# VHH binders against EKC/KEOPS complex subunit cgi121 (cgi121): the designs that were tried, part 57

Target 1, 174 residues: EKC/KEOPS complex subunit cgi121 (cgi121), of Schizosaccharomyces pombe (q9p7j3)
Amino acid sequence: MILPLFPETQVHVFVYENVSNCAAIHEQLISQNPIYDYAFLDAATILYKKQVYSAIIRALEDRRDEQMKTKTIHSEVILSLSPKTEISSAFRQFSMTKKSKNIVVVKIDSKLTEEEEFERLDKLVEGNRVEFSDEELQKLIDFKVLKKNYKLDPSTLENPLASILSSIALRGYS
Key: E = the ipSAE of ESMFold2; O = the ipSAE of OpenDDE; V2 = 0.75 times the mean of E and O plus 0.25 times the DockQ between their complexes.

## First folded at step 9 (VHH)

Design qg26 (from qf4 with D56S; framework vhh_6qgx_2; at its last look DockQ between E and O 0.94; V2 from the best seeds 0.00; counts 0 for: pae E 2.4 > 2)
Fold by ESMFold2-Fast, scan of step 9:
Structure qg26 (fold): chain B 174 residues (1-174), chain A 123 residues (1-123)
Amino acid sequence: as target 1 above (174 residues)
Amino acid sequence: QVQLVESGGGLVQAGGSLRLSCAASGFTFSDYAMAWFRRAPGKEREFVAAITYSGSSTFYTDSVKGRFTISRDHAKNTVSLQMNSLRPEDTAVYYCAAGYSWDYWTPRAYDYWGQGTRVTVSA
């Protein structure tokens, strides 16, 4: 995929359900294994495609403006999902854990095609790939986690999209 | 209430050794990456060393590789920094830090910080 504001930046997003090896993947992530240079998100925290795209756009804007708070673009995506600029909190809120069951994986600046990235990820992730769509994400979301992460009140729970996107765009003032 | 308490700093001559310790309390130590940062007067805080929450991997800044060793003890809730072959440029206040991410090099990635222990290396 290409983004209108960043047309030369290749972006791929993959969704896996029923992943059995999250503990092994997590160990590779903390050890800085370059094969695992992706943003691995817990699908329990993602409700919409636009939520992921907004975080990617924010991360790319921060990189363009030399305002990144983290060392890598993939860590910046994880941070950008959070309404705060606290890196550790963002990782606790949004990143995959050893106990995750469903994950969303983001690759930015891939030198590979989407199909080649899928072949590579399928070897790393022991789970079932599903379509990156609002319909599939809505099957994997945990609304208690979503409400807590974005501080949603009862009035915004029925249609939280605008509130979530505003929180991502206004990081640092939310 | 979270606390990180450093100890082991002091004055040493170039070529000497010091062992810094950091005692952690008030959080689940085994879930957090631990790091040492240092700051010389008039300079910003710089990364020295980090260890993963599991202890499986360690990371060092180039200037200390081969001279410093970071380790952790989950039973005692401590992280240590063994500093060998010390140089005058190692003179700084050394800070222990705890964070929940794998961005080990960025000060912003750490939630909890000790108050620091002073290391002075004379020529």
Scores: ipSAE 0.707, ipTM 0.854, lowest interface PAE 1.0, mean pLDDT 90
Fold by OpenDDE, look of step 10:
Formats: structure tokens, sequence, C-alpha cells
Structure qg26 (fold): chain B 174 residues (1-174), chain A 123 residues (1-123)
């Protein structure tokens, strides 16, 4: 897909459930295998498509403005999901772990079509692809984790999206 | 309290060797990637080497490849940097760092830092 504000940047997002090889994937990530050049997110931490889009946009804006805090655009996406400024915190909060079962995979600057990218990624991920939708994400979310990550309280739980987006947008401005 | 304590620095002639060590405490050592950074006089802190939490992979800045080796000992909670064929341009304060992410090249990615140990390589 193409984001309106970044028409020259192709982005793909995939969701997998019941992934059996997250530990293996994680090992490749920490080893910085170029074949795994994606942002691998724990789906338990993602509730909305707009949450992911907002993080992507924030990362792209940072890159555009030469204000990236991380080395890679995909790491910047992970950081951008977090209300905290610490990179390690963001990774702890949102990145896929060895114990993850459901994941959201983000590819930025793809040179491939969505289908082509899927075929490539499908060789790496042993799980079931599901639709990237709020409906499917809602099935995978851990609300306890979500509440913790974004410090949601009863007042903000009525509209968690607004709180999440505000947290993403205002990171570093508190 | 988290502590990273570097040792092993000193004065050495060009072509010589040093082994730096960093003793870690106050955090779960096995959960963190470890790295060495250095800051030369008048320069910014730069990445030197990193090792994954498990020790499965290592990473080096180009200028030290083939000369420096990073390793870690989980039993002792230490990370080491073997520096061979040292050059005057390797003169710097060397810092040990611990981080959770795999953004190994980025100083901000590291949560904990040592005070540094000075390495001086004479011509």
Amino acid sequence: as target 1 above (174 residues)
Amino acid sequence: QVQLVESGGGLVQAGGSLRLSCAASGFTFSDYAMAWFRRAPGKEREFVAAITYSGSSTFYTDSVKGRFTISRDHAKNTVSLQMNSLRPEDTAVYYCAAGYSWDYWTPRAYDYWGQGTRVTVSA
C-alpha cells in the first residue's frame, strides 16, 4: 500500500496467528539477518490498524526529517509505537519475542507487490496469515499488555484509540 | 544497582594487544546484548563491537574487523574485547554498554553504560 503523505514509499503489513517459529525468527532478528528486514511486532500489543499506521507514519516522518532515533526504519517503527523514548523499552513493549504466538509484520520500502512480499515472508513465518483489520487484531490483543504499554485507565478505555494515537504522536513532548 | 565496570585499558605500542573486560552486575546479564563503544579525543562516541545476548552473533565496525574480538562469559557476567594489532587511531576511552534491542550501532539503544577505560596506542 501507499500512504498519502509518502507516495514514494511502499508499505506492507501482514498479520500471522499461531506462529510456531517465533523463537527461530527472533534468533534471525537479533543476528540481523538481512532476509528478515521487517518490523516484527507482537500482535498482543496491537489493537488498531491506525495504531500501526501511526507508528509507520511517525517513523517515516522521523526519517524524512532526519530525526530517526534508531538505525533502521523498522526499528523506528517499533520505537514509534511506544509512548516512551527509550529504544529498549519500545522493544520490550512491542517487538516480537521468542514466546510470541501472533505477530504483525511491517515492511517499509518494499520493492515488491503485496503478494510477492507475502510469498517471500511466508517462507519465513510458520503460521496462519489473517487479514490486517481491526476485527482480526482485536482477537489477538492482550488488553492487560495494552493497558500497561499505554497506561490506559478507565477514562481512556472508552476510546483507547485516541489515547494510543496521542501517545504515539506526543512521544518525547511530555 | 546496575554497574558496568571496565578494565584492561592502558598504554600500548602500535601493533600491540590489549584485552578489555567489563564486569556487569545489577541486571539480568543474559537478557542483554553487550557492546563496546569508544570515544577518541575530539570525536564523538562511536560503535566498536557488539555481541548478542546469547553470544550467537557478533558485530564490528569496519575499522576493527579482523583485529578486535568481542566475547562474553555468562557465568562471570563479563564481556571482553580482545584488541590486536592496535593502531594509534584506536586511542580512545572504551565504554561497555548493555542493551535489550538489536539496534546495536545506536548508542541510545543501550540502557546501561560503564565509566570507560582509557586505551592509548603510541606510534
Scores: ipSAE 0.839, ipTM 0.907, lowest interface PAE 0.6, mean pLDDT 96
Fold by ESMFold2, look of step 10:
Structure qg26 (fold): chain B 174 residues (1-174), chain A 123 residues (1-123)
Amino acid sequence: as target 1 above (174 residues)
Amino acid sequence: QVQLVESGGGLVQAGGSLRLSCAASGFTFSDYAMAWFRRAPGKEREFVAAITYSGSSTFYTDSVKGRFTISRDHAKNTVSLQMNSLRPEDTAVYYCAAGYSWDYWTPRAYDYWGQGTRVTVSA
């Protein structure tokens, strides 16, 4: 897909459930294998499509404005999900880990169609692709993790979207 | 409570060798990637080398490749930097760092830092 403010940037987002090889993928990420140049997120931390798109937009805005804090745009997506500015905290809280079971995978600056990118990614991920939709994400979220990551109390947890999006949009300005 | 303590710095002639060591305490050492950064006089802090939490992969800035070797010892909770064929351009304060990501090159990716050990390489 193309975001209106970034017409030259193709972005794809995929969701996998029941992934059996997160430990192997994690090893490839830490070894900097370029075939795995995606943002691999733990789906337990993602409740909404808008959460992911807001992080992508924030990362692209920071790249445009030469304000990126991380080495790659995909690392910047991981940071952008966090209400904090610390890179290690963002990775600890939002990245896929060796123990993850469900993942959200983001590719920015793709030179491939969505179907072509899926075909390539599907050779790397041993799991079941599901639709990138609020319905599917809600089946995979861990609300205890969501509450911890965004410091939601009962009033904000009842309607968490605005609080989450505000945290992503306003990181570093408040 | 977290401490990273560097040692092994000093004065050495060009072409010589030094071994830096960093003793880690106050955190689960085996969960963290470890790195060395350096700050030369009049320069900004720059990445030197990193090693993954397991020790399975290492990364080096181009100017030290083939001359420096990073290693870690999980039994001793130490990370080391063996520096061979030293050049005057390697003169810097060397810092040990620990981080929980695979962004190895960015200083802000590291949670914990030592106070540094000075290496001076004379012509």
Scores: ipSAE 0.437, ipTM 0.764, lowest interface PAE 2.4, mean pLDDT 90
ESMFold2 (binder alone), look of step 10: mean pLDDT 86; pTM 0.881

Design qg27 (from qf4 with D56G; framework vhh_6qgx_2; at its last look DockQ between E and O 0.90; V2 from the best seeds 0.00; counts 0 for: pae E 3.2 > 2)
Fold by OpenDDE, look of step 10:
Structure qg27 (fold): chain B 174 residues (1-174), chain A 123 residues (1-123)
Amino acid sequence: as target 1 above (174 residues)
Amino acid sequence: QVQLVESGGGLVQAGGSLRLSCAASGFTFSDYAMAWFRRAPGKEREFVAAITYSGGSTFYTDSVKGRFTISRDHAKNTVSLQMNSLRPEDTAVYYCAAGYSWDYWTPRAYDYWGQGTRVTVSA
């Protein structure tokens, strides 16, 4: 996938459900195994494709502008999902945990085709790949978590996307 | 109340050793990665070493590799930094930090910080 604003940056996003080895993956992430150079997100916190894209774009913009707050572009994606400026908060809010069952995996700066990347990732993730779509994400979302993460109220729940995108875009500006 | 209290700093001659310790309280120690940072005179705070929450992995800045060893004791809620073959350029205030991420090199990734302990290495 190529983003219009970043035509030279290849991005891949994968969604897995019923992942049985999140604990193992988590250990690899913690140890910074380079084979696991992805952003592993808890799918329970993701409702829209645009939410993910928005975070990716912000991360890429930060990198472009040499304003990254984290060390890696994938960590920056995780941070970019959060309305909070604290990196730890973002990780608590959005990153995959040992107890996660469904995940969204983001690869930035991929040198591989989507299929090739999938083959590589499929060796790491023991779960079922599903389509990266709003429909599939909607099946995996935990609205309680979503509401908490973005401080959604009844008025904003009618159009949570707008609120989410605003939160992402305006992080650090309030 | 969260507290990180460093100890073990002091004056040492080049080639000598020190062991820094950090006692943590007020948070779930086992959930956090622990790290040491240092700030030399006239310089910015820099990463020194980190250890994962489980203690399974450690990370070091290049200049201290082979000389410094970070460890943690879950029973005592402490993190330690064994510093061997100390050099004058290691002179700094050393800070203990706790964070919930695997962005170990980034100071902003850490939620809690100690007040620091001064290490002075004489030539």
Scores: ipSAE 0.829, ipTM 0.902, lowest interface PAE 0.6, mean pLDDT 95
Fold by ESMFold2-Fast, scan of step 9:
Structure qg27 (fold): chain B 174 residues (1-174), chain A 123 residues (1-123)
Amino acid sequence: as target 1 above (174 residues)
Amino acid sequence: QVQLVESGGGLVQAGGSLRLSCAASGFTFSDYAMAWFRRAPGKEREFVAAITYSGGSTFYTDSVKGRFTISRDHAKNTVSLQMNSLRPEDTAVYYCAAGYSWDYWTPRAYDYWGQGTRVTVSA
């Protein structure tokens, strides 16, 4: 995918369900294995494609403006999903854990085609790849986790998109 | 209440060694990455070393690689920094820090900080 505001930046997003090797992947992430240079998100925290795209756009804007708060673009994506600007909290809220079952994987600045990234990721992730679509994401979301992460009340849970996008856009600023 | 308490600082001659320790309390130590940062007078806080929550990987700034070793003991809730072949430019206040991420190099990635222990290396 190419973003209109960032036409030079290649972006790929992948969704995997029923992943059996999250503990092994997590160990590779914390050890900074460069093969795993992606943003690995817990799908329990992602309800919409627009949620992921908004975080990616915010991260790219912060990189463009030399305002990144983290060391890597993929860490900046994780931070950008959070309504707060606290890195540790954002990772606790949105990154995959060794207990995760379904994951969303984001790659920025890939020199590979989408198909080549699929081939690479399918070797790293022991799970079923599904379409990156609102329909598939809505099968994997945990509404209790979503409510907690974005501080949603019962009325906003009926149509949370605007609230989530506002939280991402306002991250750390009123 | 979360607390990180450093110890082991002091005055040492160039070429000497010091072992810094950090005692952690008030949080689940085994869930957090631990790091050492330092600040020389008039300068910003800089990364020195980090260790993953599992202890399976360690990271160092280039200037200390091969001279410093970070380790942790989760039975004692401590993280340690063994500093060998010390140089005058290692003179700084050393801080331990705890964070829940794998952005080890960024001060903003750490939620909890100790008050620091002073290390002075004479020529």
Scores: ipSAE 0.692, ipTM 0.844, lowest interface PAE 1.0, mean pLDDT 90
Fold by ESMFold2, look of step 10:
Structure qg27 (fold): chain B 174 residues (1-174), chain A 123 residues (1-123)
Amino acid sequence: as target 1 above (174 residues)
Amino acid sequence: QVQLVESGGGLVQAGGSLRLSCAASGFTFSDYAMAWFRRAPGKEREFVAAITYSGGSTFYTDSVKGRFTISRDHAKNTVSLQMNSLRPEDTAVYYCAAGYSWDYWTPRAYDYWGQGTRVTVSA
């Protein structure tokens, strides 16, 4: 996929459910294995496609504006999901952990078609690919986690999209 | 109360060695990546070395690679930095840090910091 404001940047997003090897993937991420150069997110923290796209756009804007706070664009996506500026808290709250069961995987700056990128990723992830859609994401979300991560009132949990997107867009502006 | 306490700094001649130690308390040590940063007078903190929470991987800034070795001891809740072949440019206050992420090089990725131990390398 090509975002209109970033025409030279190809992005792919995949969703997997019932992943059995998150512990093994996590070990590769912490060791900085370049084969695993993706943003691996815990799907329990992701309710909307727009949530992921907004984090990608924020990370790309910060790269364009020389305001990135992390070493890689994929770690910047993880930070960009957070309403907070602390890198470690963003990773604790949004990244895949060894105990995760469902994941969202983002590849930025891909030189491959979606099908080719999927073929590579599918060798790494032992789980079932599902559509990247609001319908599938809604099945995988943990609303208690979502409320905590974005400080949502219980009544706001019915349709929290605007609050979440504002948190992503306005992080660091006070 | 979370504490990281560095020790082992001091004055050493160029070519010499020092071993820094950092004692951790107040948190589950095995849940954190550990790192050493340093700050020379008039400069910002810079990354020196990191070790994953499992101890399975280590990372070093280029200027210390091959001379410094980071290690951790889960039984004693310590992280150490063995510094060999020291040079005057290694003179700095060395800080122990603990955090969670695989962005090991960025100071803001670390939640907890020690007070620092001074290393002075004379010509």
Scores: ipSAE 0.342, ipTM 0.714, lowest interface PAE 3.2, mean pLDDT 90
ESMFold2 (binder alone), look of step 10: mean pLDDT 85; pTM 0.871

Design qg28 (from qf4 with D56T; framework vhh_6qgx_2)
Fold by ESMFold2-Fast, scan of step 9:
Structure qg28 (fold): chain B 174 residues (1-174), chain A 123 residues (1-123)
Amino acid sequence: as target 1 above (174 residues)
Amino acid sequence: QVQLVESGGGLVQAGGSLRLSCAASGFTFSDYAMAWFRRAPGKEREFVAAITYSGTSTFYTDSVKGRFTISRDHAKNTVSLQMNSLRPEDTAVYYCAAGYSWDYWTPRAYDYWGQGTRVTVSA
């Protein structure tokens, strides 16, 4: 998808369920293997497509404005999902771990087509690819994790999307 | 109580060696990347070296690459920095840091910091 405010930026989002090699992927991420230059998120933390796009837009705005807090755009996406500007906490809250089972993968500035990225990722990820849709994400979310990450209370659960998007847009101010 | 306690600093002549150690307690050491940063008098904090939580990959700033070696011991909850062929420009307070990300170079990526140990290299 092309974002209206960033028409020259290629963005691809992929969802995998029942991933068996998260420990191996995690080791490649921490070793800074350039083949794995993506934002690898734990699907237990993502409820809506808009949640992911809001974080991407925030990261791109910070890059445009020379306000990035991290060294890479993909790390900035992970940070941008968090309501706070603490990098380590954001990675603990949203990045995939060795024990993750379902993942959301974001690629920014791809020189490949969406289909070519799928072919590349399918070789790296040992799992089942599913549609990036609210329906599929809602099958993978952990509501306890979501509530903790965004500090949702019972009244907020009646309208979690608005609260989540506000938290991402106002990161560091709330 | 989370603690990072550095040791091994001191005065050494150019060309000499020092080994810095950092003892970690109060958190799950094996889950965290560990790093050394330094701050020279009148300067900003700069990245020196980092090691992954697993210990399988290390990263260095160009000016110390080949001279310094970072290592960790999971059994002792320690991270060490072996500093060889020391230069006057290496004079600084050295800080141990622990963080849960692979943005190794950014000070803001670290949750926990030691109090620092002073290294002075005379010409």
Scores: ipSAE 0.695, ipTM 0.843, lowest interface PAE 1.0, mean pLDDT 90

Design qg29 (from qf4 with D56Y; framework vhh_6qgx_2)
Fold by ESMFold2-Fast, scan of step 9:
Structure qg29 (fold): chain B 174 residues (1-174), chain A 123 residues (1-123)
Amino acid sequence: as target 1 above (174 residues)
Amino acid sequence: QVQLVESGGGLVQAGGSLRLSCAASGFTFSDYAMAWFRRAPGKEREFVAAITYSGYSTFYTDSVKGRFTISRDHAKNTVSLQMNSLRPEDTAVYYCAAGYSWDYWTPRAYDYWGQGTRVTVSA
């Protein structure tokens, strides 16, 4: 996929449902195994494709401007999903856990094609790949988690897209 | 209230050893990665060592690899830094930190910090 603001940057996003080995993947992430250099997100926290793209764009903008707050671009994606600039909280809110069942995986700066990344991920993830689409994401979202992460009230929860995108874009601004 | 209390700092000759300890209270210690950072006069805070919440993996900055060892004791809610073969460039204030992520190297990734303990290594 090509982002209009970053046409030279290779970005791949994959969605897996019914993942049975999240505990094993989590241990590899925590141990910093370079084979797992991706942003592994809990799908319970992602409602829209635009939510993921907005976080990726924000992370790439911060890298371009030398304003990254984390050590890696993939950690910056996780941070960029959060309405606040608190790394620990962002990981708690959005990263996959040992108990996750459905995940969204982001790869930035891949030297591989989408098909090659899929083959690599298929060896790491024991689950079913589904289309990265709003329809599929809406089957995996947990609205209780979404409401808590973005501090949505009942009126905002009925149509949360604009509020979520605003939170991602305006993180740290008053 | 959350507290991290460091101890064990002091003055030592080059080639000597010191053991720093950090006592944690007020949070679920076993859920947090623990790290040591240091700040030398006129310099920014730099990463020294970290240990995962599980205790299975440790990380070190290149300049201390093979000389320093980080460990944790879940029963006592402590993290320790054994410093061997100390060098004058190790002179700094050492800070204990606790965080809930696997970005171990970034100060901003840590929620809780101690007040620091001073280590001075003479030539």
Scores: ipSAE 0.638, ipTM 0.799, lowest interface PAE 1.1, mean pLDDT 90

Design qg3 (from qf4 with D31E; framework vhh_6qgx_2)
Fold by ESMFold2-Fast, scan of step 9:
Structure qg3 (fold): chain B 174 residues (1-174), chain A 123 residues (1-123)
Amino acid sequence: as target 1 above (174 residues)
Amino acid sequence: QVQLVESGGGLVQAGGSLRLSCAASGFTFSEYAMAWFRRAPGKEREFVAAITYSGDSTFYTDSVKGRFTISRDHAKNTVSLQMNSLRPEDTAVYYCAAGYSWDYWTPRAYDYWGQGTRVTVSA
């Protein structure tokens, strides 16, 4: 995907369900294995495509403006999903864990085509690829986790999109 | 109540060695990455070394690679920094930190911090 404000930046987003090797992937992330240079998110935390894209756009804006709070663009995506600027909290809230079952994987600045990234990721992730769509994400979300991460009231849970996007856009300023 | 307590700082001659220790309490030590940061007078806090929650991987800033060794002891809830071949440029207050992420290099990635221990390396 090409973003209008960042036309030279290649962005790919992948969704995997029923992943059986999350513990192994987590160890590779912990050890900073460069093969795993992606943002690995727990799908239980993601409800909309726009939620992921808003975090990506915020991360790219912060990189452009030399205001990144983390060392890598992929860590900045994880941070940008959080309504707060605490990196450790953002990782606890949104990153995959050893216990994750469904994941969303973001690649920024890929030198590979989307198809080549699929081939690479399919070797790393033992699960079923599904479409990156609101329909598929809604099957994987945990509303209790979403409510906690964005501090949503029951009335807001009926249509949380605007609240989530506002939280991402105003991260650290509200 | 979370607490990180550093010890082992002091005065040392260039070329000498010091071992810093950090005792952790009030949180599940085995689930957190541990790191050492330092701050020289008039400068910003900088990354020195980090160790993963399991102890299986370590990371160092280039200027201390081969001279410093970070280690942890889960039974004692401690993290240590062995500093060899010390240089005057290593003079700083050294801080122990605990965090939950794989961004080991960024101060903002750490939830808990010690009060620091002073290291002075004379020429």
Scores: ipSAE 0.672, ipTM 0.853, lowest interface PAE 1.3, mean pLDDT 90

Design qg30 (from qf4 with S57T; framework vhh_6qgx_2)
Fold by ESMFold2-Fast, scan of step 9:
Structure qg30 (fold): chain B 174 residues (1-174), chain A 123 residues (1-123)
Amino acid sequence: as target 1 above (174 residues)
Amino acid sequence: QVQLVESGGGLVQAGGSLRLSCAASGFTFSDYAMAWFRRAPGKEREFVAAITYSGDTTFYTDSVKGRFTISRDHAKNTVSLQMNSLRPEDTAVYYCAAGYSWDYWTPRAYDYWGQGTRVTVSA
């Protein structure tokens, strides 16, 4: 799907479960290996497709408006998932770690098709690709992590979508 | 309580050397990237050098590459900056910083900052 406000921007999102090489991937990320220029998210933090797209749209808006707080669009996606503009905290909350098992991978400004990115990522990620859908994401979410990251109380956890999307959309106005 | 304490600053002649140290406490040092930033009088903080949490990869601003070396010691919870072939333009207050991201060049990416140590390089 194309983003209405950014029709020229190629966006691909992939979900992998049972990833066995997260430690190796994390080493490549911290070393700034350009082959790994993606946003690698811990799937334990992502409940909805709309959550990911809202963060992507926010990052693209900040880039358009010359308001990015990080050096790369993929880091800006990670920051944009957070309810606050604290870069270090956002990475701690949403980026994959050496101990992650399921990941969501976002590519912005791809020069490749979705299938070509899939071929590239299959060489980097030792896991099983699943559909980027609310149903698959809900199998991978950790509600304790979600509650902590978005400061949700028990009543909000019953239907957190609006709260999460508001947190992402309004973060830059805090 | 999180604390970063710099030491090793001072006055040195151009061409000389200084070693800055930063002692970290109150957080899990081995989980954080460490960096040095500097601020000359009347200027904002600029990136100098960074080292990954593992210590395996280092990053430098172009003007210090080959002259400065960043390193860390997990046993002592310290990060160090060895500064060789110092130039008058290296005169600044040097700050130690700790952050949990790989956006090494951005001051906003660091959670914790030291108070700074002054380095003066005379011509």
Scores: ipSAE 0.680, ipTM 0.842, lowest interface PAE 1.1, mean pLDDT 90

Design qg31 (from qf4 with S57R; framework vhh_6qgx_2)
Fold by ESMFold2-Fast, scan of step 9:
Structure qg31 (fold): chain B 174 residues (1-174), chain A 123 residues (1-123)
Amino acid sequence: as target 1 above (174 residues)
Amino acid sequence: QVQLVESGGGLVQAGGSLRLSCAASGFTFSDYAMAWFRRAPGKEREFVAAITYSGDRTFYTDSVKGRFTISRDHAKNTVSLQMNSLRPEDTAVYYCAAGYSWDYWTPRAYDYWGQGTRVTVSA
């Protein structure tokens, strides 16, 4: 996908359900295996495509402005999903864990085509690939997790998009 | 409350060795990556070494690789830094840190910090 503010940046987003090898993937991430250089997110935390794109745009803006708070662009995406600027909290809230079942995977600056990344990831992830769409994401979300991560009131939980996007865009601004 | 308490700092001559220890309490130690950072006089805090939550992997800054060894003991809730072949440029206050991420190198990635232990290496 082409982002209007970053037309030269290649971005790919993949969604997998019923993943059986999350513990193995997690160990590769912990070990800094370069083959796993992606942002691996727990799908229980993602409700909308716009939520993911907003975090990607924020991470790319911070990289452009030399204001990244993490060492890699993929870690910056994970941080950018959080309404706070604490890296450890963002990873606890949004990154995949050994016990995750459904995941969202983001690749930035790929040297591969989308199809080549799909083939590569399908070898790393033991699960069912589904479309990156609001409909599919809404089947995988955990609303209790979403409410906790974004501090949503019951009144906003029924239509939280604007609150989530505002939290991402205004992160760290007071 | 969360506490990280460092010990083992001191004065040593170039070529000597020191072992730093950090005792952790008030959090689930086995879930956290542990790291050592240092701050030399007039400089910012820099990464020295880190160990994964399981202890299976370690990371070092280039200048200490082969000379320093980080390790952890889950039964004692401690992380240690064995420092060999010390150089005057290793002179700094050394800090123990605990964090939940796989960004091992960034100070902001760590939730908990000790107060530091001073290491002075004389020429």
Scores: ipSAE 0.622, ipTM 0.837, lowest interface PAE 1.5, mean pLDDT 90

